# Designs tried in a protein design chat: VHH binders against F-box protein 7 (SKIP32). Part 12

Target 1, 328 residues: F-box protein 7 (SKIP32), of Arabidopsis thaliana (Mouse-ear cress) (q9xi00)
Amino acid sequence: MTSDALTIPSELESALRLRTVQYFITKRPWLDLYGVHVRPVPPFGSTSRKPHFDPALIHRCLPDELLFEVFARMMPYDLGRASCVCRKWRYTVRNPMFWRNACLKAWQTAGVIENYKILQSKYDGSWRKMWLLRSRVRTDGLYVSRNTYIRAGIAEWKITNPVHIVCYYRYIRFYPSGRFLYKNSSQKLKDVAKYMNFKASKSENLYKGTYTLSMSDDKIEAAVLYPGTRPTVLRIRLRLRGTAIGANNRMDLLSLVTSGVNDEEISSTEEDILGLVEGWEDDETHNPDIPAVSHKRGMTAFVFVPFEEVDESVLNLPPEKMDYYVTG
Below, E stands for the ipSAE of ESMFold2; O stands for the ipSAE of OpenDDE; V2 stands for 0.75 times the mean of E and O plus 0.25 times the DockQ between their complexes.

## First folded at step 4 (VHH)

Design B2 (from s3 with Y103D S104F D105S; framework vhh_7sr4_2; at its last look DockQ between E and O 0.55; V2 from the best seeds 0.00; counts 0 for: pae E 3.5 > 2)
Fold by ESMFold2-Fast, scan of step 4:
Structure B2 (fold): chain B 328 residues (1-328), chain A 124 residues (1-124)
Amino acid sequence: as target 1 above (328 residues)
Amino acid sequence: EVKLVESGGGLVQPGGSLRLSCAASGRIFSSYDMGWYRQTPGKQRDLVADITSGGDTKYGDSVKGRFTISRDNTKNTVYLQMNSLKPEDTAVYYCARGYEVEDFSTGYTVYDYWGQGTQVTVSS
């Protein structure tokens, strides 16, 4: 028989969780390196601070040099939370160097010089202010669009014209390089997330693309190449938003346009797929043999799920439960 | 959670028959399109046959008139009846579950669950 007690988290997901400040506080993996026994993390309390946790334990047990190494491995979201844990972490997150490194990584396609110009002109020379206020795609998880449609089934003895619900997802993983991964799948978030990486290049229906984010209107221009005997490009236009300032955890789907492309363009395209869709208007056809299609269905907004929350996400719930709480 | 398990493959003489079965576990089998693909070494997977949730069928040109796809929603099973088998039909046959989406154009089916495959060898 199956039970929740038999569920084993993936090693990849465990490794990603080790990067969060909450996971570090509860697991304290650095303490094992120095022969310090770590208390078992309770199944129900791993995300909350333990009542018997000493916030200064990290300061007492770990040298400053190694503590900086630990912080350098954390996501910027984790560093902000770490400032509330203990005085040593608070001093670390107040260091502009950490915010500078985070910003230059997030907006690496703009380059160092352009980022410094933006810093001075729009964010008062503060890397922390730029991190908190400047829109950015999140790279520490997946953006997920849940879509449903209804279709007819085969008539059964007592049931004529049965009606069924189909549920599928659009998954996007962004990289700071301007590359992203796109997958259309009926598979659940928890089953897809572990394969949303460039190492899984042989994965079915996993496609590579390129994107840009506009500072003026928070619009994302993205393009995905579908290779094959009749190669096609999917142009995806999105608007980035958030449920709170700096959250960057929602994307509205503005348009989806599919059109064919010439075979001779493909071999030079891997670095800049966006070049294939430059100047395309909605309903414009690049290849006359494959008409441009502006999609009207499957336009549900994207919701961001951090990697550490993938297993617990409500998006893993069956369609009948999700239709009440997560559509739209 | 969704698992596809193929059975019924084997060695047959030219002109013989085989019936492949694919047992599906998981949610809402009857809502999804089911297909059979085959693959020979050094080639991409090729569509053999598919059947929609409504029972509409499509066949690859090389198998039309010889192969028949069918589904039994009460058993969560899809079948491929293969008649008048030829040496060219030798391949690993894969069962797949799919759904319609507009990503490529309009009305195209994406297959994102696959079985492990079953070997069919046509040889004397």
Scores: ipSAE 0.467, ipTM 0.789, lowest interface PAE 2.1, mean pLDDT 72
Fold by ESMFold2, look of step 5:
Structure B2 (fold): chain B 328 residues (1-328), chain A 124 residues (1-124)
Amino acid sequence: as target 1 above (328 residues)
Amino acid sequence: EVKLVESGGGLVQPGGSLRLSCAASGRIFSSYDMGWYRQTPGKQRDLVADITSGGDTKYGDSVKGRFTISRDNTKNTVYLQMNSLKPEDTAVYYCARGYEVEDFSTGYTVYDYWGQGTQVTVSS
């Protein structure tokens, strides 16, 4: 979504208020010519008010679509507070058409007919209830899995059997279209986030794939292609969950399976990699030179970090300074 | 971020020797795999040598027996000793840091930090 930076400068808003107040007092001088005795009235409030940031002015300056994007990021408690700010915000939060549009965009791969069926059967016809309670992957940030392992080091003159800790991360960014990005890197979240887009160079070990979310059990099926000299597909199975209902900020990593693909399959399904491997068994490969492998290491749960929080996240700390616990 | 600084490149006659070094900054240097790659204009980077955190080495076929990679974890430095240099060894040599993953293969090394490169020229 494009509305992450919905903020109006306080200087602009104060200047706008000053202009409107001055307009009512001074800009109708010909009224004095005709001798009309009109008691002064403030245009939208008391003229005794000092210039300041007024939250009500935001709604007058901003398109409804930007307000909807801001409200779609709020939890239920914050939405209750937002509905008390002004009439436009209250109307926006209660507008069923906004929630319908948000839902159809978020679950666009299912299509309109299927979303209406789910709305009626599970959410009592309430688009707002569906938006707040139905499982969805977050697309406004990164899911990050921090993994560590121990490696034997070279014996030093001072140390006979040193233990070294390697820390690396799996990064996932989902898009509403059903596409996603995967990156495995020892680089920190604050350094990686700027490269997690479809415009980034392939030299950054950034891989592209497709995913689906099953509503019956919150499982995600995802696949990425490694297109090098020996093409392989990585199948990633996740379970979406959250620290609170509707948070969608955690994922358990259920399996990582590597399978070989043949050259004909790559050329025919490059943009729908998950469709290529749909229904494959965990031990299935279509290139005998590349056997299927179910990986056992690097299976730490994913934690969601919104883009606005990537610079301040504790995931940027070195492993010796961070006690990292992922709660269920 | 991690910084890798190569040094020791230059102009050498065929048959000569040259020693490249790569000073690494950042924590846990001894935990990572280190490697040397080289690149000629218009070509992809080719592996020259790598060395694991445990000291195991691998070499590209064209340099095997002539080049030796080593590391000194007390100095956070990796070296490439290049002997019997040939004009075909002319390239920009890059130091790299990597780690082992299990994603698209078991036990392969991903290199995600690179130095600026140092030019090695062997005049024919």
Scores: ipSAE 0.272, ipTM 0.670, lowest interface PAE 3.5, mean pLDDT 75
Fold by OpenDDE, look of step 5:
Order: structure tokens, then sequence, then C-alpha cells
Structure B2 (fold): chain B 328 residues (1-328), chain A 124 residues (1-124)
């Protein structure tokens, strides 16, 4: 029974070394420029080994090493955009290092070893392929759902009660760390986006939670603890989908369950709310004063909005003009 | 942007009464829940009373029977009648606009617009 010792690729060792070095060595970015050479993309059909002179001024003025460093600091979305500029950029962006870094960051909760296993087993050793095909929550923006409900109001001295329409939004910001921010608000996207961060004050009704993304089902399990004298947990089940491959720009809300939690239970798991609710049934009551409730309304699908598009998003339109429905 | 402006706060002796008012901007006042909160320095903001768009009211335990929340949709105003005031009622009182989240069965209201607050001081 020859234990096939999965030879950790030399790249993993280098990555691990780089992480350890980051803790001990003053970051000297210029040292990373040593030995970095960007090969010019030969023209299609050119058998000539002669260095192709790029006539573009930017390529004459910007050394290849610096170009590489710029790309190394770009987000994957920007790398995608950059690949559309010219052949040289397209070729440069294909460097596996860029995608490796992006993948390891995006799925950091799985650990480095597991990611390499998945890379080899499911994605043929291609980081770019893994990035494009493996489901992931996006962290470069907000997931937003618009919810509307009708409520009967009381009009004094009228025989007929007015009907009111209430519109509110659910906002989710995911982080690669497995944490997320959750907010319900009637405020517009452009306003909420400004304070959707972990430094935001408690006064903004911004809640922190933990989430996991399943590898097989594109399902997200998330939990939020509402602070207060009566602690309440919100359990969220989502299904991640996309309008295109690699987009991951839609989430269906599968279930929303609110339940009370005992103080004793919270004290033991303050940092892992998801762990706390693991295995709970949807109707399981942990606090008799706050029974478990499965919500049936406000289950509109989430739409992803990158931070760059927050100000211009149609979601900022007033309710009376909200005739736009974003279909999955 | 919705603006809420509180008024009616001040100094009152124990056993006295005050009436707070909150005027809300906007045309859809009647669609939203309204609430009064209070906060003392260094402490969490607590619900005093709220009133739904349907007229249902809820009170904090400490103020039940003494305070009354009401609303006038024609004036876009919510009121808090405070009777039998106690020194413990001293706080900054905030008006808030809220809405129910998910479904009505949960009774969970989110408040996302707040006034600047009005000081209520109960002292002999």
Amino acid sequence: as target 1 above (328 residues)
Amino acid sequence: EVKLVESGGGLVQPGGSLRLSCAASGRIFSSYDMGWYRQTPGKQRDLVADITSGGDTKYGDSVKGRFTISRDNTKNTVYLQMNSLKPEDTAVYYCARGYEVEDFSTGYTVYDYWGQGTQVTVSS
C-alpha cells in the first residue's frame, strides 16, 4: 500500500517561505523586481526570434519589470480588464503567479494544502482555471437584495385603510476570511456602501457574522448574532450563482431563520456563530422567549454590485422608479 | 434623505410630565414604524416606545403605564407623552423611523433613520 506522498510542489514551499518571510523582513518591494522578466509576445506567425519592438509609448516608457509589478498588485477583475488592452498585456496577465495569489487569497479558509489538492485534482493545475470555474463569493463589492412588502395602514376618519408599500434592502459584504457584514436598511446602496466595513460603529446597525461556502453545492451557510439583551441568531442559507462563468454575481436566498440563543451558549462561542448553529433544525428553539422563526418574506435574490459601480447602480433609484428587475 | 427633528425636551421635576414631538420629513411617513429611544452617556440606546404603521404600540418595561406613544400621520409627527417622570428617565431621547424586516410574524423592526436627540432631565 504505497502511500503516494503527494509531492508538495516546490511552489508551495516558496509560497510558505514568502509568508513566513513577510513576518520577519521589512517589505522591500524593489527586491522583488530582481529576476523578473516579461517576455515580449511574438507576433502571430512570426518565426523570427528577433525581439519584437512594441511601438506603443507606454511599453517604451514602462519597463517590463514594472509592468509586472503593477499587475501583481491588481485585483483579478482588473487583470481581466487589462488583458483586453493588447497582446503583451494579455500574455502578461496569464502568468500563473497572479492567479495563484488570487486563488489562495479567495479560498484561504480552506488552507494552502487543500487548495493545491483541489487545483491538481479538479482544475488540472491551472490557477486561472480554478479562479474562473470554482465558485467563490465576491469580495470586491456588495451583494444587494431589494425587498418590498405591502402593509395596511390605519387612516383616521377614513372608511378605507390605506395600503402602504415598504421597500428595504439587504446588504452583504463578504471577506475571504470567512467573515461577512450584514445590514438591513431602507437606505440606498450608495450611502450604505460608505460604511460597510468592520470599523463602522455599532450605531449603523451593521452586524458581523461568519459564513462557509460548500465546495459541491455552491451553498453558503451564514450566521449573524444580533446583539442586545436578548441575543438572537440569524441563520442564512444562500445559493451562489452567476450570470456568466466566473461571475458569481447572484445569490438566491434559500432560508432565513431567526432564533433566540441562551447566554450560556453565546459565551462559549462568541467568535464562531456559525459553529453555534451548526446542526440546528429550522424550528429548534433555544430560547423560549424568542422562538425560532423561519421567514417567508424578504427572500429576494441578491445581486452583486462592485464597489466601482455602487454610485451608478440602478439600485439607487427611488422605489417609484424601481421597475427594473434583475433576473438571475 | 429623511430628517427627523425632535422637540419638547427639557428640565422637569420628579412626577412631572413632558411631551416630546418628532417631525419627520418625507411623504411616506404613514408607511413606516416610528420609535423613541433613549440613551445615557456610556450606555446603550434603549427602546422606550414604538408604534407601527398600523398603530400597534410597544413599550419598554420601565416606562409601561407612564409613557404613551402616538402618531399623527397628517402632520408626519410622532409623540411621546411622558407622565410621572423619574430621575431614572433622564437621558437623550431619540426619534427613529423603522420598518419591519422579513415578515410581520417576527415583529423585528429595523430603525435606520434617527433624529439628533432631545435632552430630558428629571431632577428636583
Scores: ipSAE 0.576, ipTM 0.838, lowest interface PAE 0.9, mean pLDDT 83
ESMFold2 (binder alone), look of step 5: mean pLDDT 78; pTM 0.771

Design B3 (from s3 with Y103E S104Y; framework vhh_7sr4_2)
Fold by ESMFold2-Fast, scan of step 4:
Structure B3 (fold): chain B 328 residues (1-328), chain A 124 residues (1-124)
Amino acid sequence: as target 1 above (328 residues)
Amino acid sequence: EVKLVESGGGLVQPGGSLRLSCAASGRIFSSYDMGWYRQTPGKQRDLVADITSGGDTKYGDSVKGRFTISRDNTKNTVYLQMNSLKPEDTAVYYCARGYEVEEYDTGYTVYDYWGQGTQVTVSS
């Protein structure tokens, strides 16, 4: 329920009279997905405080230093939403240092100097404005492209040439480092999401790539390496957009091109994959043994799903149960 | 959601036969391509055989003429009939469910549901 601004403020207001720390931990399961654990931090002057955790803290408002620790570890998207909860949170999220750190993390590939230049030239020196208005790929969830096609089946008892629906998904998870994860799968969002990370011991059909986002036209250039005896690269071109200003929750798929690459061209690290497709043209021969192929199907737009909304997503519904207006 | 369960593996002498079965639970089995892969420790999974939703079959070069893949959509089951078994056929055999994508002009199948595997050992 952390996405419902009307529900969250009233519930937190009630919890301030009960056990705020315990409420925040137990009623915020999405914090675990972001790797955030609330830590009780004693106020400054700890020599006058008990060396053990004070149980009274669980029955009071979050101390400013604990709230500061929570916000420092929160995903920047969550930090923006937190400002709508209470005045203590609003005070914390108005601190320019939090927005500065959020922006520098989100656009870390540009570097500190370039980000500061952009801040001054386009966002009036306001890190908060830059966070809210500057296009960025979201890292607090997955972008999902739902694709459906019809297949003819084989003859069955009393049924000849039945027609069946196949549904598959393209999943993308972006990281601020310029790395991303790509998966093409018929597995549902709820079954895939928890394994879309670099720390998973092994995931079937999970591929690593690198990307860049152009600030002038909101276009994403991305590349994925399919390793093997005959290695290939998938080049993905996308256009970032949103259903509202700053939402960054939709991506149009502009092109998908698969081409072979020579072993001698392959980097020893996955971080250089985008370099392999630099200067590529869709109709150009990149490997004499494997011609470049542009995809013509499976080009449905991507929809962003935050990690906390994965289990409740309508994208988990079977094709026959999906409404006309729910997915495109 | 979808679960694939292999059976029929075991120990057999060279020249013998085995029939593997893969029972699929879940929805829309007949819409998908089905395949058998095998893996020896330290090596990648290799395609043994696949069968499309339309009934077209493809075999790995080492098993052509010896193995036969078939499917029964009514029972949600795919079979691999293995004849004239050789010691080099020793591997863990995996059942997989997949779907076709347009990655090349001819297309290809992505397999994203896998069974736990069944051991086949060919030795005297």
Scores: ipSAE 0.401, ipTM 0.754, lowest interface PAE 2.8, mean pLDDT 73

Design B4 (from s3 with E102T Y103E S104F D105G T106S; framework vhh_7sr4_2; at its last look DockQ between E and O 0.36; V2 from the best seeds 0.00; counts 0 for: pae E 6.4 > 2)
Fold by ESMFold2, look of step 5:
Structure B4 (fold): chain B 328 residues (1-328), chain A 124 residues (1-124)
Amino acid sequence: as target 1 above (328 residues)
Amino acid sequence: EVKLVESGGGLVQPGGSLRLSCAASGRIFSSYDMGWYRQTPGKQRDLVADITSGGDTKYGDSVKGRFTISRDNTKNTVYLQMNSLKPEDTAVYYCARGYEVTEFGSGYTVYDYWGQGTQVTVSS
């Protein structure tokens, strides 16, 4: 009934099951695969004997790269439990080079010197502690803000004073480089996720921008450009938070401002839209035909959805089924 | 599933007229804003005209007075009547469906469903 046995997180369990199924589905002998890496005899002598087979090696075949991705998604409590599974997992969790590489990638815009200063001053020289506790935007999925409003519809036969619920979403994907993608769409999360990349350059309402995260207060400053004959910039201010320490899976939308920009400004700032608008006031516009607008509605907090969960997310539910949904 | 199908494009002489149609399939056409955009190669899409669910219209400066947008909610169709066509009007014309992103204060329409486009060429 009661056991001290390790409980494997569902994400890790799914990865292990996928690997196991592939080996058996291929109908290749486990001996062929494991014999290559676990032959205990000299090669010259082993040409005439059968290699040994160890069925317990299934759990040891997970590539280091996959193990790191799984461990990087775990909360600290689950990492402690994962370190008890085997020697390889314990050493991987303790290997500072995995965490160093993750940190330097995640905070690459600060540069190596600044990251080392932060590491020493705030995280006791531990890259793993820095990865787990320092605020960072998630880059392995989408931040999604679901918004609804009611609109009076045009009357049809047998319907008097019809009311329509319009549901739309704000989608954000961050990259470690300081670039991000923004999409405003009524399309569902499962339909949008495949277009949230820089290769989908012609997707409608997919806009590119730059952002920064302030370590002192977890505020994000971001800006995207709406090009065209009447170019505008959308300035987005967010506050990063989480449902638990280190989760980084929520963002509050603090302000949303559109402003006009000149074509000269666009041509000179194509790769740094946030730098273009640095220091602008909220009511500032550089095109008098495009007034600055501070948007007051559609400000629902963002919820993070990993890419592997986009098809099953409750955010795909229609508005009439979302009354029970509580956003954090 | 929302799908927009444009028709009515073609080759026309300067000073001529064309009427573009966009048939919309899918949920509740009458509740959304509809628009026409055009794009020349190498440039961004430009607003030609849009029409709100309530019938209010807006036009791009270069087509004001020459083009008329209208909608027939019983047929789920939006139209663009283009008169006095000029060579500068040569472009691919796209039908779009959108929604307003604010319910309080000034807002803007986001168009997130697009047709495949229809070519309009104005030349001798």
Scores: ipSAE 0.035, ipTM 0.513, lowest interface PAE 6.4, mean pLDDT 73
Fold by ESMFold2-Fast, scan of step 4:
Structure B4 (fold): chain B 328 residues (1-328), chain A 124 residues (1-124)
Amino acid sequence: as target 1 above (328 residues)
Amino acid sequence: EVKLVESGGGLVQPGGSLRLSCAASGRIFSSYDMGWYRQTPGKQRDLVADITSGGDTKYGDSVKGRFTISRDNTKNTVYLQMNSLKPEDTAVYYCARGYEVTEFGSGYTVYDYWGQGTQVTVSS
């Protein structure tokens, strides 16, 4: 009230813009990939407890707009950091070419013409709206499925009837080209993530596959080739979803089928593995020497972990500790 | 944090014997399958022997009847007893920890922890 009419409106407008920018970034953390920096915020359902937020400025440190105004006047360096976020976000949001390039990269397999048709028919001609609302697999991290099974052990001195728990993970890294990397491992996320790339020669169980995503039902069709003396293909069907609009951070595992393939087909279609499984039926064998197997166990949903959150993920906890957390 | 450390390798005369040991650090050793693999320069790793968490064993064709794999879960250790050694057994021997999955075939075992290897040389 004691600030004059020339200063009060400008300060209030700036504070409201900062709150809007920080709120928007907190709800859409993938904006960090575009040079907008924000601290990691746990997604809803990442724990069995009530969710909480970090950074505290919007949800935990309110009350309120008044307190924010007071702090902004006392701490100019905090205003400077928030202003950098505001400038980057406003530039990004106002630049349609930025969103156009992001969309055309994410959906590059559809091609330019098809993407423009979808833009006009479903997203009101807005590349930004299409980026935020159209389903896409995330390429800035890994999708992780935690699975366990029980097995009998050897009777040992002091242990008459041992029962053991095996914990393993399925890791998927998608690329916008329609390729992906698949790994089945008992190793934790932080140890696996550094090898989930096409340059990693040390990864014993790193396999390459191809995938497609259907816009009508958010279903993913994927296939992975296991090379060997009796080569097999793993067909994976998933449904993409999210804990928030545009999050694309969960996948339900709908079907997992292994079947044999003929050696003659592999050489000609190595880079198009999904072509090998076109028309497959779950109960049909596609190689007389190798029966088809439809898997019904170990079908836990995938949780997306951005690369910047890998080291902080609950998936790095020992298996005994992780059972206190909800990963679906 | 799981580490596998092999020991017991060395130089031995043809017809001799060696006992390799693999000490595993970290928890949950007894839940997992353990294996021994070997590699000669310029060739892929070959399965020598494996043992499941339940004690079932499998051997490579070239070592059947000469080698014996065993495990002691109280010591977190797997052993490979090698008898009637031949020059062709000369290789770096690796210990591995794995678990069964069926995704790429029935009885498929994923080995995702490996030791650094121990050299076995069979030479006069």
Scores: ipSAE 0.586, ipTM 0.832, lowest interface PAE 1.5, mean pLDDT 73
Fold by OpenDDE, look of step 5:
Structure B4 (fold): chain B 328 residues (1-328), chain A 124 residues (1-124)
Amino acid sequence: as target 1 above (328 residues)
Amino acid sequence: EVKLVESGGGLVQPGGSLRLSCAASGRIFSSYDMGWYRQTPGKQRDLVADITSGGDTKYGDSVKGRFTISRDNTKNTVYLQMNSLKPEDTAVYYCARGYEVTEFGSGYTVYDYWGQGTQVTVSS
């Protein structure tokens, strides 16, 4: 039974070498410019062997090598936009290198080897295809859900108790590392977005957690630790979906469970809260004073908002002006 | 933007009384819980009293029986009547707006809007 040694593609070896070299060699970005040639895309149907003169001033002023370097530093969504500018840009953006980098970054928790396996087995060796079709959490913005509930007001002098509507938001920021930030707030998106980072984690009601994305089911398992005298873990199950292929701009909240955690357990696993609660039943609690609670209210879906759209997002509108029916 | 403005703080002798007021901006004051917190330098902010949108009140143990929280929804104002003040009540008092969060179960309020605070000093 000859163990078919999966020949690590030469590209993987080069990537591994690059990682090792990164430790020893001062990053000289200009050295990466050597050997980078962007081939001009011949116009469709031109049999002419003559070098097609690109009449665009930008292409005259910007060498192809520099264009390539600019694209190499662009986010995948920006690459998508860039592909719509002209034919030259469209073809340039199709370079597998750009998508490889994006994919390896997005699914870095799975490891390089696993990603290559998946690439070959499920996506025909196309990084671009993998990027478009494989589910991923977006890290270039926030997932936001709006939650509303009704409370009975104080019956003043009138026989009928006023009914009040309360609105608050859940904010999630994912990181490729498997970490995420979680916040509940009645504040608007534009305000919350300003401090949704790890440096601001000392802010009130901002919590850190860990998450995993399943490879097969587009399911996210996440856990957050609420610190305090009675530590509680919030276990979150989500389903990732999109309004379009590759969008990944919606998440359904499937389950929300709070459980008590023992202080001893927390001290040992401060960095991996999800690992701590792995395998726990929904009714399981490790603190007798804190029962496990499965929540059924406030289970609204999340909508993704890129950072660039945060200020202009409809989510900044007051509840009275917002119809939160996200179709799709 | 929701703004909370505290007033009524000052210097008072032990055994004296003060009444703090917090005026909240916005149209939906009645929907939210309101609370008073106090903080001394170097210490954590502690709940003094809170009142839900439904009128339910909760008090810190140290102030129970001496302080009374109330709200007037018509004026978008929450009040803290402080009687029998003690030197240990000296702190900056903060008004806060809060809401109930599902994750913590019913009856737990999260406060996310805060006033600038008002100084209360109890000294002979």
Scores: ipSAE 0.641, ipTM 0.856, lowest interface PAE 0.9, mean pLDDT 83
ESMFold2 (binder alone), look of step 5: mean pLDDT 80; pTM 0.782

Design B5 (framework vhh_7sr4_2)
Fold by ESMFold2-Fast, scan of step 4:
Structure B5 (fold): chain B 328 residues (1-328), chain A 122 residues (1-122)
Amino acid sequence: as target 1 above (328 residues)
Amino acid sequence: EVKLVESGGGLVQPGGSLRLSCAASGRIFSSYDMGWYRQTPGKQRDLVADITSGGDTKYGDSVKGRFTISRDNTKNTVYLQMNSLKPEDTAVYYCARGYEVEDYGYTVYDYWGQGTQVTVSS
């Protein structure tokens, strides 16, 4: 294990991107990963999905969105190589409509009018420039926060003060709809990624939330619902950044606050969980039976791992096992 | 590769006893908390008992004084000794591995066994 295990050289990353494009074209594994082939039970507010919505188009467009994310992160050399893989992709990459559709999908919550205004005012009317340079949460992988702490172990004969390291992760998967999935787990990235989708009924501690990204300061406001007899909401405030311009591969954790909420509010705003936390202060309690808790630890920054790199990620390496024993 | 396998379930008469075992395969750290939960059809899983990495135990109100949880870190096994069993104890029993979340003071269980059936009936 190395201290810089979370950093991958640019040359290796470019090679992985090229292999990923080939994998997506030949295998199309993302359809199963996103549960697109399994018709989900319509969620609350599914009637908001207007008539004339084409399911076949959605199945076709979802893979394109993932490939757009890969293309956006590639160096010019990798984009040239990707264009050579398939004639359809060569013509698609050169088509201005390709970048327009990618942008409108990624920033769909802002709507066409606002996207057009941003295009003209900040990106010189270029959809490609907007795609490559405008901040966005990445939807083709997971953001991972690795947290460690020390705790006492059970005294054994001849070993009276054992201590052990606990390692756990916070996982976030964003969707362009403004929804996201959150999981707190000691399970490794490769074991969690398979279940980070809305279809995963067998995944414990997988929670649904809503988020917004502020373009002026790259701050993310997010809220996730913990359902149950005593429902609570976790408000997550993050700052999006990157190791390079347009990378969008890091998030700094600014605050985490958990507070109880009223049952009536949940039923009326389930699709807009972020609405439940509007105007919340970190020390404010909204349910007297469930006091507000502001997290002071476990606030490690998030690192983005694309789905195609999950199995090879250094985050899957076991933490060093540290056993400290004091006799007497 | 963490896998939890429960054993020791079965049919028992009211007032009888059973000892459940949960064997962990793969690498289990002695720093983690272990727990037993039970579930009846159509209901949520209820805490039966848990034991921390430090050996502190907690029990559900309905089983306190009748059930005892223990662990053997050398064998990567957690046990649930069930005495004075009642028909109401009939359920599928699951073992779980978890950890305490910093600043929260509660345990998140994220590895679960397949479950073992316990039936208390005459």
Scores: ipSAE 0.443, ipTM 0.769, lowest interface PAE 2.2, mean pLDDT 72

